# Ledger of designs, part 33: VHH binders against q9uj72

Target 1, 324 residues: q9uj72
Amino acid sequence: MFCGDYVQGTIFPAPNFNPIMDAQMLGGALQGFDCDKDMLINILTQRCNAQRMMIAEAYQSMYGRDLIGDMREQLSDHFKDVMAGLMYPPPLYDAHELWHAMKGVGTDENCLIEILASRTNGEIFQMREAYCLQYSNNLQEDIYSETSGHFRDTLMNLVQGTREEGYTDPAMAAQDAMVLWEACQQKTGEHKTMLQMILCNKSYQQLRLVFQEFQNISGQDMVDAINECYDGYFQELLVAIVLCVRDKPAYFAYRLYSAIHDFGFHNKTVIRILIARSEIDLLTIRKRYKERYGKSLFHDIRNFASGHYKKALLAICAGDAEDY
Below, E stands for the ipSAE of ESMFold2; O stands for the ipSAE of OpenDDE; V2 stands for 0.75 times the mean of E and O plus 0.25 times the DockQ between their complexes.

## First folded at step 17 (VHH; framework vhh_8dlx_2)

Design w5 (at its last look DockQ between E and O 0.65; V2 from the best seeds 0.00; counts 0 for: pae E 2.8 > 2)
Fold by OpenDDE, look of step 17:
Structure w5 (fold): chain B 324 residues (1-324), chain A 123 residues (1-123)
Amino acid sequence: as target 1 above (324 residues)
Amino acid sequence: EVQLVESGGGVVQPGRSLRLSCAASGFTFSSYAMHWVRQAPGKGLEWIGNIYHSGRTFYNPSLKSLVTISRDDSTNTLYLQMNSLRAEDTAIYYCARGMKYGFWDRSDYFDVWGKGTLVTVSS
């Protein structure tokens, strides 16, 4: 299944951009006795990340203060997370999310799954670099220490960022499909290893062929087979990989829906996805969301969030309640 | 027709005060945040401050001159009071309508501008 559809984000470079003026307005909003949260939303959600970086630079130059620092000081709760999150370059934001997912007691495995299953080789390399620079730790080492089993092995494979990008090979696809079929039948440790190796290393184009061949051989959908044969975070990670191969926007639509409806509005997930995908494919995610679930993402955000936090999320989501 | 018209500009001596006005028409003035922006010769636009419909005001922290923004919704008029003017305050002063935080894409925050009024501070 070729998903050659044009993908589009919701945040674009603002025309007639003036970083100095924006910084001045933000200064006014943040350096008073009372913070102008609406001004923050109006500016930061209507600028692309590159422009926001320029604003931060101008802010630093004019006031000798760090914009993110001031926002963290003046803002609170999830609104702070949204506004501050918008100010990170994409690789650094991913690094930030991963670090926090592994920090402290416990690990947010779903965050690791979401990020590492969905990012390209280039994105993975950039986030690894950003992670090291920001936290003086190696991302692979931290992942290794915070996870275990086949789940860890799969994450470690993904974080290498060495997925193939070559031409398709139908014959090889048939062979790999047989391996996957056998893995589903036998379910041994060795088979799990073979399974994740194929899913982590083959190109998306090749994997689409593999999945088709798997269907032909087994009469079963790849996701259904995984759900039947495996469990735990390993299963969830495998499914995430397959879903990203099929339709990445659809995967994020699923993640958002689950975050909103199954987890009582999981704020971290919603914030992370909206911010990370706002300039990439969030509009397409919205479309998939509407198509799959019958209600718009905008509608659900509007109904389940409140205050300036809601306003910020809706601004990033863009559109109207009746729109995609 | 939506329109903003600035007035009150002119030549003033350093240390003096000046009050600018902006007359709004063609829209519900009381429902919008209003802003003052200026542009000095050869320089970019500088945000001065704004006032919301609630009367809440915010100002550029870098302003050296003392400014006060106010509004009269009964007359659809925005005001900028400037005190202790200096030569560096010489600029064209604009009033602008701030858009209500919306969900439209790639729009400028200011959707309506006046033509501006020139303020010259000189001895």
Scores: ipSAE 0.734, ipTM 0.912, lowest interface PAE 0.6, mean pLDDT 92
Fold by ESMFold2, look of step 17:
Structure w5 (fold): chain B 324 residues (1-324), chain A 123 residues (1-123)
Amino acid sequence: as target 1 above (324 residues)
Amino acid sequence: EVQLVESGGGVVQPGRSLRLSCAASGFTFSSYAMHWVRQAPGKGLEWIGNIYHSGRTFYNPSLKSLVTISRDDSTNTLYLQMNSLRAEDTAIYYCARGMKYGFWDRSDYFDVWGKGTLVTVSS
C-alpha cells in the first residue's frame, strides 16, 4: 500500500501561531508558586521546534528570563526532561544527550549507538559543532576517551559524518557481501575492522544491495549473522547500523519497544526518541510499531508512564481514534 | 450549539473596578478550562489568564495584581474582575474555551471564542 520512502512526524507548525501570547501563557504557568503543567504541555507539544524557539525569544524579551531555566527550576523528574528537551534545537539536543551519556563514571552506550548509528552526515556535522560550542570539548575526543575496542572504532567512523552518498555499484555489492560473510565466519580483529568499514562508509543505497547479496550468498539474515558472530556493544552497534539502513523508523520502533518492555526504567530512551523524531518520522515510527508489535505505541506509553509525564509523552506521540 | 457570550463592558473612569461576565451554553462548562483574552485598539491579542474546573487560576505576569478570574459552574458563568482600571485597559475582552479536563487538543489552544465586550476606560 505504502510504496515510497515518505516519512512523517507527529508535530507540525501550528496554524495561527502567536508567539507573544504563547510566551504570556508560559509566563503565567511558570512565574508563581504553583505551575500550570497542563498549559506547558498544550503549548509546547503543539508547536514545532522553530515555533518553540520564537516563543523562547518572546519570553526572554518580555520577562528577561530564560524559558528553559525557568522550566528546570519549576519542574522535576521525567516531566522536566520532556519539557526542557522540547526547547533544544535538534543539533544541540543530540549534543546534550551525548554529553550526558558520557559525563560521569559510567557511559550510556545505548544512547551513543542510537544517535550515531541513525544520524545523517549533516546531522552529525551540526551536532559536533553544537557539542564544541556548548561544552568546549571535542565530541570525537570524548568518544575516544570514553569507549574502547572495535565499539570505539565504529563510533569514531560514524562520527566523522563522511558516509558515501547517492552512489551504488552492484558489482562491488557482491564483493562487499563476501567480505561481510568472511568477517562473520572468521571473527578476527582484522575482519571486525573490514566489517565496520563497509557498514560505516558505504551509502545506504549500496548497503541495501550488499545486504541482499549477503542473504543470497549465505542464506542468512545480516542481523542474525552479526548476532552469531559478535557480542557486546560492538554487536549492538552493528545491528543498529543495519536496522537503520533497512528501515530507520522500524529501528526506532524496536528501540521504543525494548525501552518500554525491558527490565528497568528506560525513560531517557523513550523521551529522547519521541523528542528527536517528533518532526521527522515519529508518525511512521508509530505505524511500524503497531505493525510489528500488535499494540499501538500510544497504548504502551499509557501503561509505561504516569501523571503529567505521561500526558506529555502521549501529546508528542499522538494516537489514532481507537487509542482514545 | 456551543456559545460564549460576554457582558458587562462599557465606559468606566480610571481607577474604578469592573466585573465582566461570560455566559456559556451548549457544552459541559465544568469540564473545561476557561480563559480571558483582550485586544486593545491597534494591538495584538493579549492573554489575561485562565481558570480550571478545580478553581486553580493562572495570570499573565503583567496583569497578575490587577485581575481576578472566577467561575460559577452552577450558572455556567465565567467572571473577570478588573481593579484600578487604566486607560491602557481599554480593549475588547473575550472569553475563550480551553482544554477539556483529562484531554488535550492537537490543534489550537482555544476552540471556542465569544464575540467580545468592549471596555473603554476614559474620563
Scores: ipSAE 0.456, ipTM 0.823, lowest interface PAE 2.8, mean pLDDT 89
ESMFold2 (binder alone), look of step 17: mean pLDDT 83; pTM 0.845

Design w6 (at its last look DockQ between E and O 0.62; V2 from the best seeds 0.73)
Fold by ESMFold2, look of step 17:
Structure w6 (fold): chain B 324 residues (1-324), chain A 122 residues (1-122)
Amino acid sequence: as target 1 above (324 residues)
Amino acid sequence: EVQLVESGGGVVQPGRSLRLSCAASGFTFSSYAMHWVRQAPGKGLEWIGNIYHSGRTFYNPSLKSLVTISRDDSTNTLYLQMNSLRAEDTAIYYCARGFKYFRDRSPYFDVWGKGTLVTVSS
């Protein structure tokens, strides 16, 4: 690794943690007629998820009340979405986001792509179990019924959570690269199937070898080739997989930049990424964002959001010294 | 140096009232939310309530009817008024500095007073 390329979040376990006192403060914030929104932000964004679960347990034990329920009663709009989202265990948050992406008329394919292209085998396994427990539905079945074509086939492969780990074979990497090149030339169902099976099933380490061999054979970057060869959500999913294999924090930085700067303001995407990555790699995502786009993520969020919603997002993101 | 100094503790008979003070120095008092916390013998810390520079207060639901928090930003002083004291109110009472307004991820309870003992005897 380079000098400082550690993958880190922005939210860590708080020192001197006292869940009973935190629950008392949240009780004061939520159980009166006024709501202390600043207290909610300052407690919940400065505790890790495990600590938040202990706070919720203490709150229930003390008051006989559901902390998330009390927050939903007092809060509204995107601020509610942030504060409630922080209280989900990570697998349940992924399950929650996927459930809502697929319910109602239409499907939020970008949410499906973002979650399923980026999660590890372990995260997918836990997400499927949380989905079943929470919604009494099978995640794979719901994806199958809400999607179609090679987009569906690719999502179905990812959601198995069975990507090879640690396996590399340089000779196979060259063969796989040739298969990917042929798939870009011929777009038969079999070529598309072989392409997505390679991208979904090979280990990250193997795929990095494959992408280098693809560059050597074709003279073209893998993402550029996919963009020229395919379209629609299948193309977007394939690109997301490649970007996650290469540099997952950079993928999320790209998604955040797009969500912030796209006309129509994609609040759900910003909220989802900040919460889901806050304890995993959000600090690294911040670094990639600043490196790629010149301005910090903190700066762009400050211009994107307002009110307590902004305060909560900025608290999760945290800033560099230059941001203050 | 940032300091918080409580005063006003002592031995008090049940049913009486008591007013605690907390003198703040070394920082811009009006820029911070301020808190009272207590610790009864053999027990953990118990949050009493907070107050913002605006005068807005929030209280531990179990103590709300028993206490009143106020502040005087001109004298950098935080107050805790306790009425109808009970034996259960015997504790060391601390003032603590909360978050600074207009900061994201402001430090919490980074400064505590040394505490003042209140004993409510039978």
Scores: ipSAE 0.649, ipTM 0.899, lowest interface PAE 1.5, mean pLDDT 91
Fold by OpenDDE, look of step 17:
Structure w6 (fold): chain B 324 residues (1-324), chain A 122 residues (1-122)
Amino acid sequence: as target 1 above (324 residues)
Amino acid sequence: EVQLVESGGGVVQPGRSLRLSCAASGFTFSSYAMHWVRQAPGKGLEWIGNIYHSGRTFYNPSLKSLVTISRDDSTNTLYLQMNSLRAEDTAIYYCARGFKYFRDRSPYFDVWGKGTLVTVSS
């Protein structure tokens, strides 16, 4: 099911927006003896990113200070991450998340998977640029150095942002499906390469046909086949790609559910997805979440988070328990 | 009916002090954060500060030293004390009701007073 034209976010441009007033209120909230966390939530979660940028500019102009810097100084823990995260333009936020996923000891492979499997060509190009500007490093080089094997190769393919766009070809789809089926049967390095090449480079529309043909040939779902034939982060990345092709909001619903229930509320993942998708398809994600798991995203956030952190997440999620 | 009514405005000389009042009715005043906002002639709205039901106050950093906000929940009244008034403080002063819950999608406030004019002139 193609959801691209009917997806909806939870954060929209506020009417009668006044960046000066917002900056004044935030100044009051941050520059006093105590921090007004409620004011931060009430403003920043109710403004779109473009408006938040205008607020930051006004803040800088009035006080000669960086709003994000002041928030990082005055706020703490996950609440800080939410508030500061909201202040990044989307490409820069993706870059920020990727940088931190690869910084230090170890790599957050799941973050890399989530971002690179779900972003469009345009988004990939923008985040690459943002990454370079912010960190003076090349995103591809960093990914290459921090990962290995077929997982690395697949990420490197995705980060190029060269997925095909255009008309579908049923005959080609049948052919590609055969290749995928063979790849699942043989499981050699060469087959892994062919598999990831198809999944990374074909258009979403084409891949939907490929998956259908794969089902026809093998009698098996593409995701199930991948799960049976492959393992590790390579497998997870392949599955993520397939899920994003089928239903991107559903993929994020799955990621959120897993973050909340399987990983003891993985804060970074929850924060990242809510912020990144708030203006894109978070409402649709909520719907998929409820449909699949029987409980609302709002409900789970409310039950597993606390304090102003919870309030902030719920505000981004929008609505209340009665709305779900 | 929910209503806010400002009072105490007028003409004052520079350097003087003035206290504005805002009478609230039609809602549980003690449950809401209250704000003061002003608009000078030909200029945009300027946030002055707010006070929560707990009594905590926050102020526009540019005005903090010159203003004090307080409230009396027994009389449903909000106050703005202004000291050392200057010509640039000439404006219509509004009281406004703040957000009670985050789910309110109002940009700033859901209830406004009609405002009271303060003119600072020699």
Scores: ipSAE 0.881, ipTM 0.962, lowest interface PAE 0.4, mean pLDDT 93
ESMFold2 (binder alone), look of step 17: mean pLDDT 83; pTM 0.842

## First folded at step 18 (VHH; framework vhh_8dlx_2)

Design z1 (at its last look DockQ between E and O 0.74; V2 from the best seeds 0.00; counts 0 for: framework grips)
Fold by ESMFold2, look of step 18:
Structure z1 (fold): chain B 324 residues (1-324), chain A 122 residues (1-122)
Amino acid sequence: as target 1 above (324 residues)
Amino acid sequence: EVQLVESGGGVVQPGRSLRLSCAASGFTFSSYAMHWVRQAPGKGLEWIGNIYHSGRKFYNPSLKSLVTISRDDSTNTLYLQMNSLRAEDTAIYYCARGMKYFWDRSDYFDVWGKGTLVTVSS
């Protein structure tokens, strides 16, 4: 049913799935002097992740070769990133993105925020397991060593994957709202700690009550209050949490719009969101994007990207009838 | 009305050559990749290869040295040349239209011919 604002992706299991024939076509595309990049797109963007895993298995069985490896050898640039990214199981893709966000000099804090503020308890558990298996390291320890201050404390709370679920308490929501309001006024380290603990630990449904009470007490929207009270990555993380609680697809629409229109052309962010949300809520993200920004996500990607990279992104995104 | 019609099948002796044709109608033939696919008795579909308007072509690695695909966009006709036929090449041979691009999440092969039977037997 589509009652009550349920979310939808853009990629579903293909109905007449034949992994052996898919692997044969990928073999033809990759194992000659020329590469049929259109074929790669037409197969891999039109299968769900589980089906892509079966194709990779068939390819290996048939040719004794690693499909991802063959694609990395033949492909380059952002197109390679899209096609390789599609081949990761979702928990491993999140782990992969976090690993590379923290690898080397500097940290990609926006990647950390985007993933950790948006994932459910179950997704965080699977991501930590994939990270440990793939990189032989503890995700929480890596976040701790690569970040600092209240930003770190907030990420460490989120990565626990232990947000409360279930019952709401309107009286407690009023008390929590007063704590948040005081934290915006006083801004001590202890107030910042109380603020992020409320935002990270209370259930989504309790936080919606808290945000309503905050509006009642202060006359101000929670996001606007955070923007006025705090700065830096701590502020950005708190805003991301609030936006995900309110309307997670709208949060991702905002992230995509920023990535497409900000200086520097943030290709990595666009690729990550399209892949990670393609089977979850990317269709709903498209709806929020068009409602909020006036143009379809499809339209903006068409202007943002070029070549086979563009074709791959558009195939993942898909469009409404007027986009074509 | 979009149609693909194969012809040229029949009984052929091992070691001989055969050329199959596929007549296309009802669409802009030159804007699509065209494919040959076959199905041997008791087996699944096997992709043979494709060809673009440009003449770029790609083959199933297992069949690459045995087949040649060509197209004539002025007559809307796709061809499959098969050489040194073996009994295991006995199959129904289909031409298929590949989607130009996936916008509606439909199957990649959106139009199939009826197929033409090739029997390789003494």
Scores: ipSAE 0.652, ipTM 0.899, lowest interface PAE 1.4, mean pLDDT 90
Fold by OpenDDE, look of step 18:
Structure z1 (fold): chain B 324 residues (1-324), chain A 122 residues (1-122)
Amino acid sequence: as target 1 above (324 residues)
Amino acid sequence: EVQLVESGGGVVQPGRSLRLSCAASGFTFSSYAMHWVRQAPGKGLEWIGNIYHSGRKFYNPSLKSLVTISRDDSTNTLYLQMNSLRAEDTAIYYCARGMKYFWDRSDYFDVWGKGTLVTVSS
């Protein structure tokens, strides 16, 4: 069920913003023999993305240098990834993450799942454009070449960015629920296709009805049914879609918790989610995180990360359980 | 009351040196990073540099060769040494207290002095 709570981020436009002065401070922080990492954190995590773009422009104008380039040169490890990541416009950041997920040996399927299952039609179109401009490749083609099977088909469906929007239809929801139920029972290739078509193309509002009807028909939760009937990345993608439909912040809370606690600290996932959601719903994610797991996201980040990397993540998180 | 008071400004000839002081009161000076900022007539604020409680210093790249920042925690005083002054250095010079904690939701500079005027003219 969708919790009708208002969503809120953790990073907001700074008042009395001065991009030139910020760029000067960053110049001082980056162009000396020693790097002022605290300055980087204190400025970049306290500016919204639009403001950070203005800082970058000012930086370029004053020094004839690319701010991201200088950060990449001067910074290292995960701290570099955080600071550099903050400097991308959201569509370009998504494109960046997707490109890196598919580049090299192997594919980061979890990154593909997380991004493509959670983004709106508008975001998808923007990231496709950004991807093409930045890498001179078609995102759809790359996804197609890097994945296979029903997993690929589902991703290809999602990356079209053509999810329906509009009025709900309870009768149709009941019918779709029956299709999903049948798919879970029969588990044929055709049924998998029908299942992913419904999950990828129906509106969020409609799918919420579908899930309710599914529960009514089967007596089982949609996620539980998927987990029981399917496996692999296909199963994970389906679950991600369902979770995003129900409560997107809750989905990211789940992703963050898993990234922090499962198989070690998955830095890329944590960084990506915090940056991508910092201006959208990260505060709500924190709330969901605390509600679900009993500890604050801030607490877990503090315990599992170290150094300036930790400081940067905590700054983006911007609060503890006492102030979710 | 938390307060910063700049002093040492005045009229100087080009090529001369000048040392500004900033007296801090009402807070634990040694625990804060301190900054110098200036504003020339008709221009925006320009960051000059900072000094941390650890003694680490950072400067605006455009001014690095012309300025030196120092602090005396025993007297709660911040200093700005300027050398080879030019007409372009004419400005009101401000002392500012930097953010202590990254989770502080206040502005990066939470305390400002009233400034001291430096006029470089022949």
Scores: ipSAE 0.895, ipTM 0.969, lowest interface PAE 0.4, mean pLDDT 94
ESMFold2 (binder alone), look of step 18: mean pLDDT 83; pTM 0.839

Design z2 (at its last look DockQ between E and O 0.73; V2 from the best seeds 0.00; counts 0 for: pae E 2.4 > 2, framework grips, SAP .734 > .668)
Fold by ESMFold2, look of step 18:
Parts: structure tokens; C-alpha cells; sequence
Structure z2 (fold): chain B 324 residues (1-324), chain A 122 residues (1-122)
């Protein structure tokens, strides 16, 4: 009851919700040659996803048109991606992002890592179902064909959505820590397999015990050890798993900071995180961001994004009083 | 102090035109988007359209061909021109001031007029 940090989003159900009026105002905003982008932001970022679904239904009922389709026709660039993304049910948004991460030439491995390392068993199950229904493809088969090596094996384990829940066993934690230590010493394919199996399959609570025992055995932090032992996307995925186990909001804060500063404002990553976390823990992510990096997430978005795209991101992110 | 007062309502014959006015006071009228909303007897609110300082207008697609919104920032007055009125246009017509802060989840408009009744009857 007294343990742990409470997580919160930034988007909640709007009081006095009127989906018919919302749909009428969106209809006006999207009709003709001139689009009222401020109206789109003012409505869609101020409703929860369930309410947005009701707005889309009302829009279809009144005008015989697909709201998402109309927005895609009228909008462009990153602003379109934000506004369209808000209209996806969460499992379908994850499926959509994974599909586009793998479709065509090349693969967006960081998108695969971010989604699969962070989602719960229930979220993974729902996204697999959405992926199958929307794309008529098997998510696991697509990951297998688009990836290779221990990176693939780790993703394939995560996408099963079968992580142990609520289980804890201190004696087993010591054994698992020894296996992780040996994997860092030997670095064989078999050791890599054992390491990722532990990280993918043990509960979060158990893994925290494992990481403590690893520190006791090795004198090293788990992330530092992985960084020294491995490289490539396998290493990045293992680090993402550890960070999500320790402090998932802090993982997303790190991802956002990197996307804004280290990669020259990687729009796709910023959009995905803000939308996917807006009703879950984005407020907590904001707190971690400010604690670690000194500036608020709001401040950094304001300084690096522009136009209606910036306005939409800031509306989703929201800020503390001093940001305004 | 901040107020919106509609005028120009009344009884009008079908097929006629009518212009409603909304007098604004107590705020910088030219810095706000302004809206018209109506409510027919026994019905919910229906958004008619809006107008920005620039003169840009947006209309409920169901009403686009029937109405014209304009503003005169020198007299702080908002107008609604309605043409070819029909019985279904009988409603209370409200002017409303648009939100300045797009992150307020609880409100559609921050100031409402008192409304003016338009009755379209033979």
C-alpha cells in the first residue's frame, strides 16, 4: 500500500463531453480548402481515447465520412502523424507502429525495442490480436523474418507476452544472477540465450532481486555490465529491458531526451511515446525527465518543435505552472 | 464585466433572411475567435460556425450554404446572416467566445451570450 511510485498520464476523460458538438466542430475544421488546425488540437488532445472513438462514430453518423481519412487528406507531415495517431485504439496504435517499423526496406529496430521491451503481457496480447485483424499477418512471423540473431530471439520471447507475474524467489534470484555473471564472462551463443531468457521471462519483482544479487556478485551495475559485454541491437534491447524493469517512466524519459537531443529531434519517436503514454504514465515520465535532465520536457519540445505540430505535442505533454 | 448580448431575434416568415448581432464588451474582442451556436426546442446544442480575427470562417457542414458569419472589430460586434429560413431553423441562437487556452478539458467556450430566440413560422 505504501510501496512504489504512483504513475499518471496527462490525458483524462473530459467532463461535459459532447461528441456530437465535437464532431460538428471537426467537420467545420476539415471542410473545404482551409483547415482549422487549432480546432483539431483543441478537441482531440483534450479527450481521452475512448471519447475520441465516440467522436469518430458521431462524425461518421452525421457526415458519412471517415474522420481519420479526412484528417490524412487535409493534414501533412508530423502534425498529421500526431493527429491521426491520437485516433487509434492503443492496441491498434502499437500494431500500426510495429507494422510500419518492419514494412518495406530496412527495419526500425529502435521502434521494435521500445514497444516490445516496455509492454505488459496484456498489452502484447492485445497488440498481436490487433495486428492480425488489421494486417492479416502474424506479428511473430513478421518479427522473425525481419530480424536475426539473438536480437530476434529476444524479441520473439518478449512478443509471446508470457513474462511471469508477481512471482518472487530470493534463492532463484541468486541462481539467476550467477547465470547472468557467467554469461558476461563467457559470451557464447548459449550464454546469450540464457541471459535473454532470464531477462524476458522473470517477473519485474524477481528481476529487481536478480539485479541486486548481480551487483553483489560482480560489483557492477547490470546496465554497465551489458554495455561492456555486448553490442548492437541485442545490447540495446537488453538495456531497454533492464531500464523498463527498474523504472519504466525513466526509460521513456531517456528515450525522449535522446530523440530530442542526440538524434536531432527524431519526430517519430517523440510522437509515438507521447501518444502511447499519454493516458498511462506521461505525467510521471515528465517528472523523471526534469529530475534527470534539468529542463522540463515541455521546455525542450517548445524549443525544438514548431508550428501546429509543436502546439499538438505541448497539448499532449502539458506542463507544470512554470512552463506557462 | 465581460459580456455578450445577442439581438435581432424574433418571428420571421419562412423563406426570409435574418441577421443576428452580438455586442461584445469587457474584453479585447479582436484577439478572440467567436462562435455561433443554436438550440432548437427539445434538441441539443448545434454548432453553427466560427470566425477568427483574420476573417477566416468555418461552418458546420450541415449549415454551410445557409449561413454567413462576419465580425466588425471596430464596433466589437459579431454577426450571423441566415438566408432562406425554414421552420427547423427555429431555435435560441447564442454567441460564444472561443477558448484562449487549448488545454482546458472542461469547457467548449469560456463566455456565452444569453441567447436570442428566432421563430420561423407561417
Amino acid sequence: as target 1 above (324 residues)
Amino acid sequence: EVQLVESGGGVVQPGRSLRLSCAASGFTFSSYAMHWVRQAPGKGLEWIGNIYHSGRTFYNPSLKSLVTISRDDSTNTLYLQMNSLRAEDTAIYYCARGMKYFWDRSKYFDVWGKGTLVTVSS
Scores: ipSAE 0.530, ipTM 0.858, lowest interface PAE 2.4, mean pLDDT 90
Fold by OpenDDE, look of step 18:
Structure z2 (fold): chain B 324 residues (1-324), chain A 122 residues (1-122)
Amino acid sequence: as target 1 above (324 residues)
Amino acid sequence: EVQLVESGGGVVQPGRSLRLSCAASGFTFSSYAMHWVRQAPGKGLEWIGNIYHSGRTFYNPSLKSLVTISRDDSTNTLYLQMNSLRAEDTAIYYCARGMKYFWDRSKYFDVWGKGTLVTVSS
């Protein structure tokens, strides 16, 4: 199930990097009645996160002001979200997104699913720490209070960041596959618990074997089985886990496509994914997107977004899937 | 050949004004944003400001009150007017061409002049 392709981002460290000069340019861009939005895009989308942090530090040192704060004051709408989002370290950005997903009216369950189903143990620990530092709250407690049922239980399992890593066991995989098959047949609360325990705790390598064995036993794809047997956010979370295990870039391609087409362009999702994955596997995501949907991510962003917001997203996307 | 050539530098007394010029050739000058950058002895590059093809200008906040950037597209010339010069304004002044397109993976400044020296001394 794993394609074996090495993953690549779209944003890389800029050569001959000068944080002071960048900060000066940004200072100029943000000063006055008119903001130089093009300057913001041209600098921030062409610097890696570590470099952007250095720019922010230089900015603070020179002007005694917070760059993110100034951007929030001077910028508006989704463009603001993109520019400000780029300025967070990855764990802080995840924490930020999770916090906002739970703080407002209702809960953005899709945000919780996307982040918690896709992050590594290390990333989860870092975001937990960041969450606590930024908001003086415990991430697990907030998730617990904002969700319910088997969906909550599964999220709580994922947020522990204790997924197994290491060697595979084919015999165990066969056994787990049987458990999953039974869970799909019986669909009791107990079976749901067993199902999510397997999906949340086994290593990716092991789960790939489990999914293969499941196919062998049931004659059905794991995702199809889940879709047939379960519903609601619990179902969506389970599917997300399976998709991430199979091909994480493909999962994000799916999320982006859905966000662009199914939700009338869900801006928060698009922004979050592009920013979060820009230095990790966004190029691979683009490839998967094109392969699966026949059109490039770049094309769809260009057609559905507008203004400097569009320009910013396209800059992060960094071209068409066929342009390597 | 794409080229930028700065001129107008020299020795000036504190409090005086100076106007620098940058002559562009080998490309469609009117289609590009242009920048001024300087480097003082022993210091790093410092961004002064820019001007877009639309005539919009942006400046380094630290220098905004002391400088004015303008352009003449009919003569392919970029200008930097500096007022109330100080000793700390002593530097080599460069003009640079900014990127035309945001999707260009090239350096933000792809063309530089050789620079012109400005010395502010009593």
Scores: ipSAE 0.892, ipTM 0.967, lowest interface PAE 0.4, mean pLDDT 94
ESMFold2 (binder alone), look of step 18: mean pLDDT 83; pTM 0.844

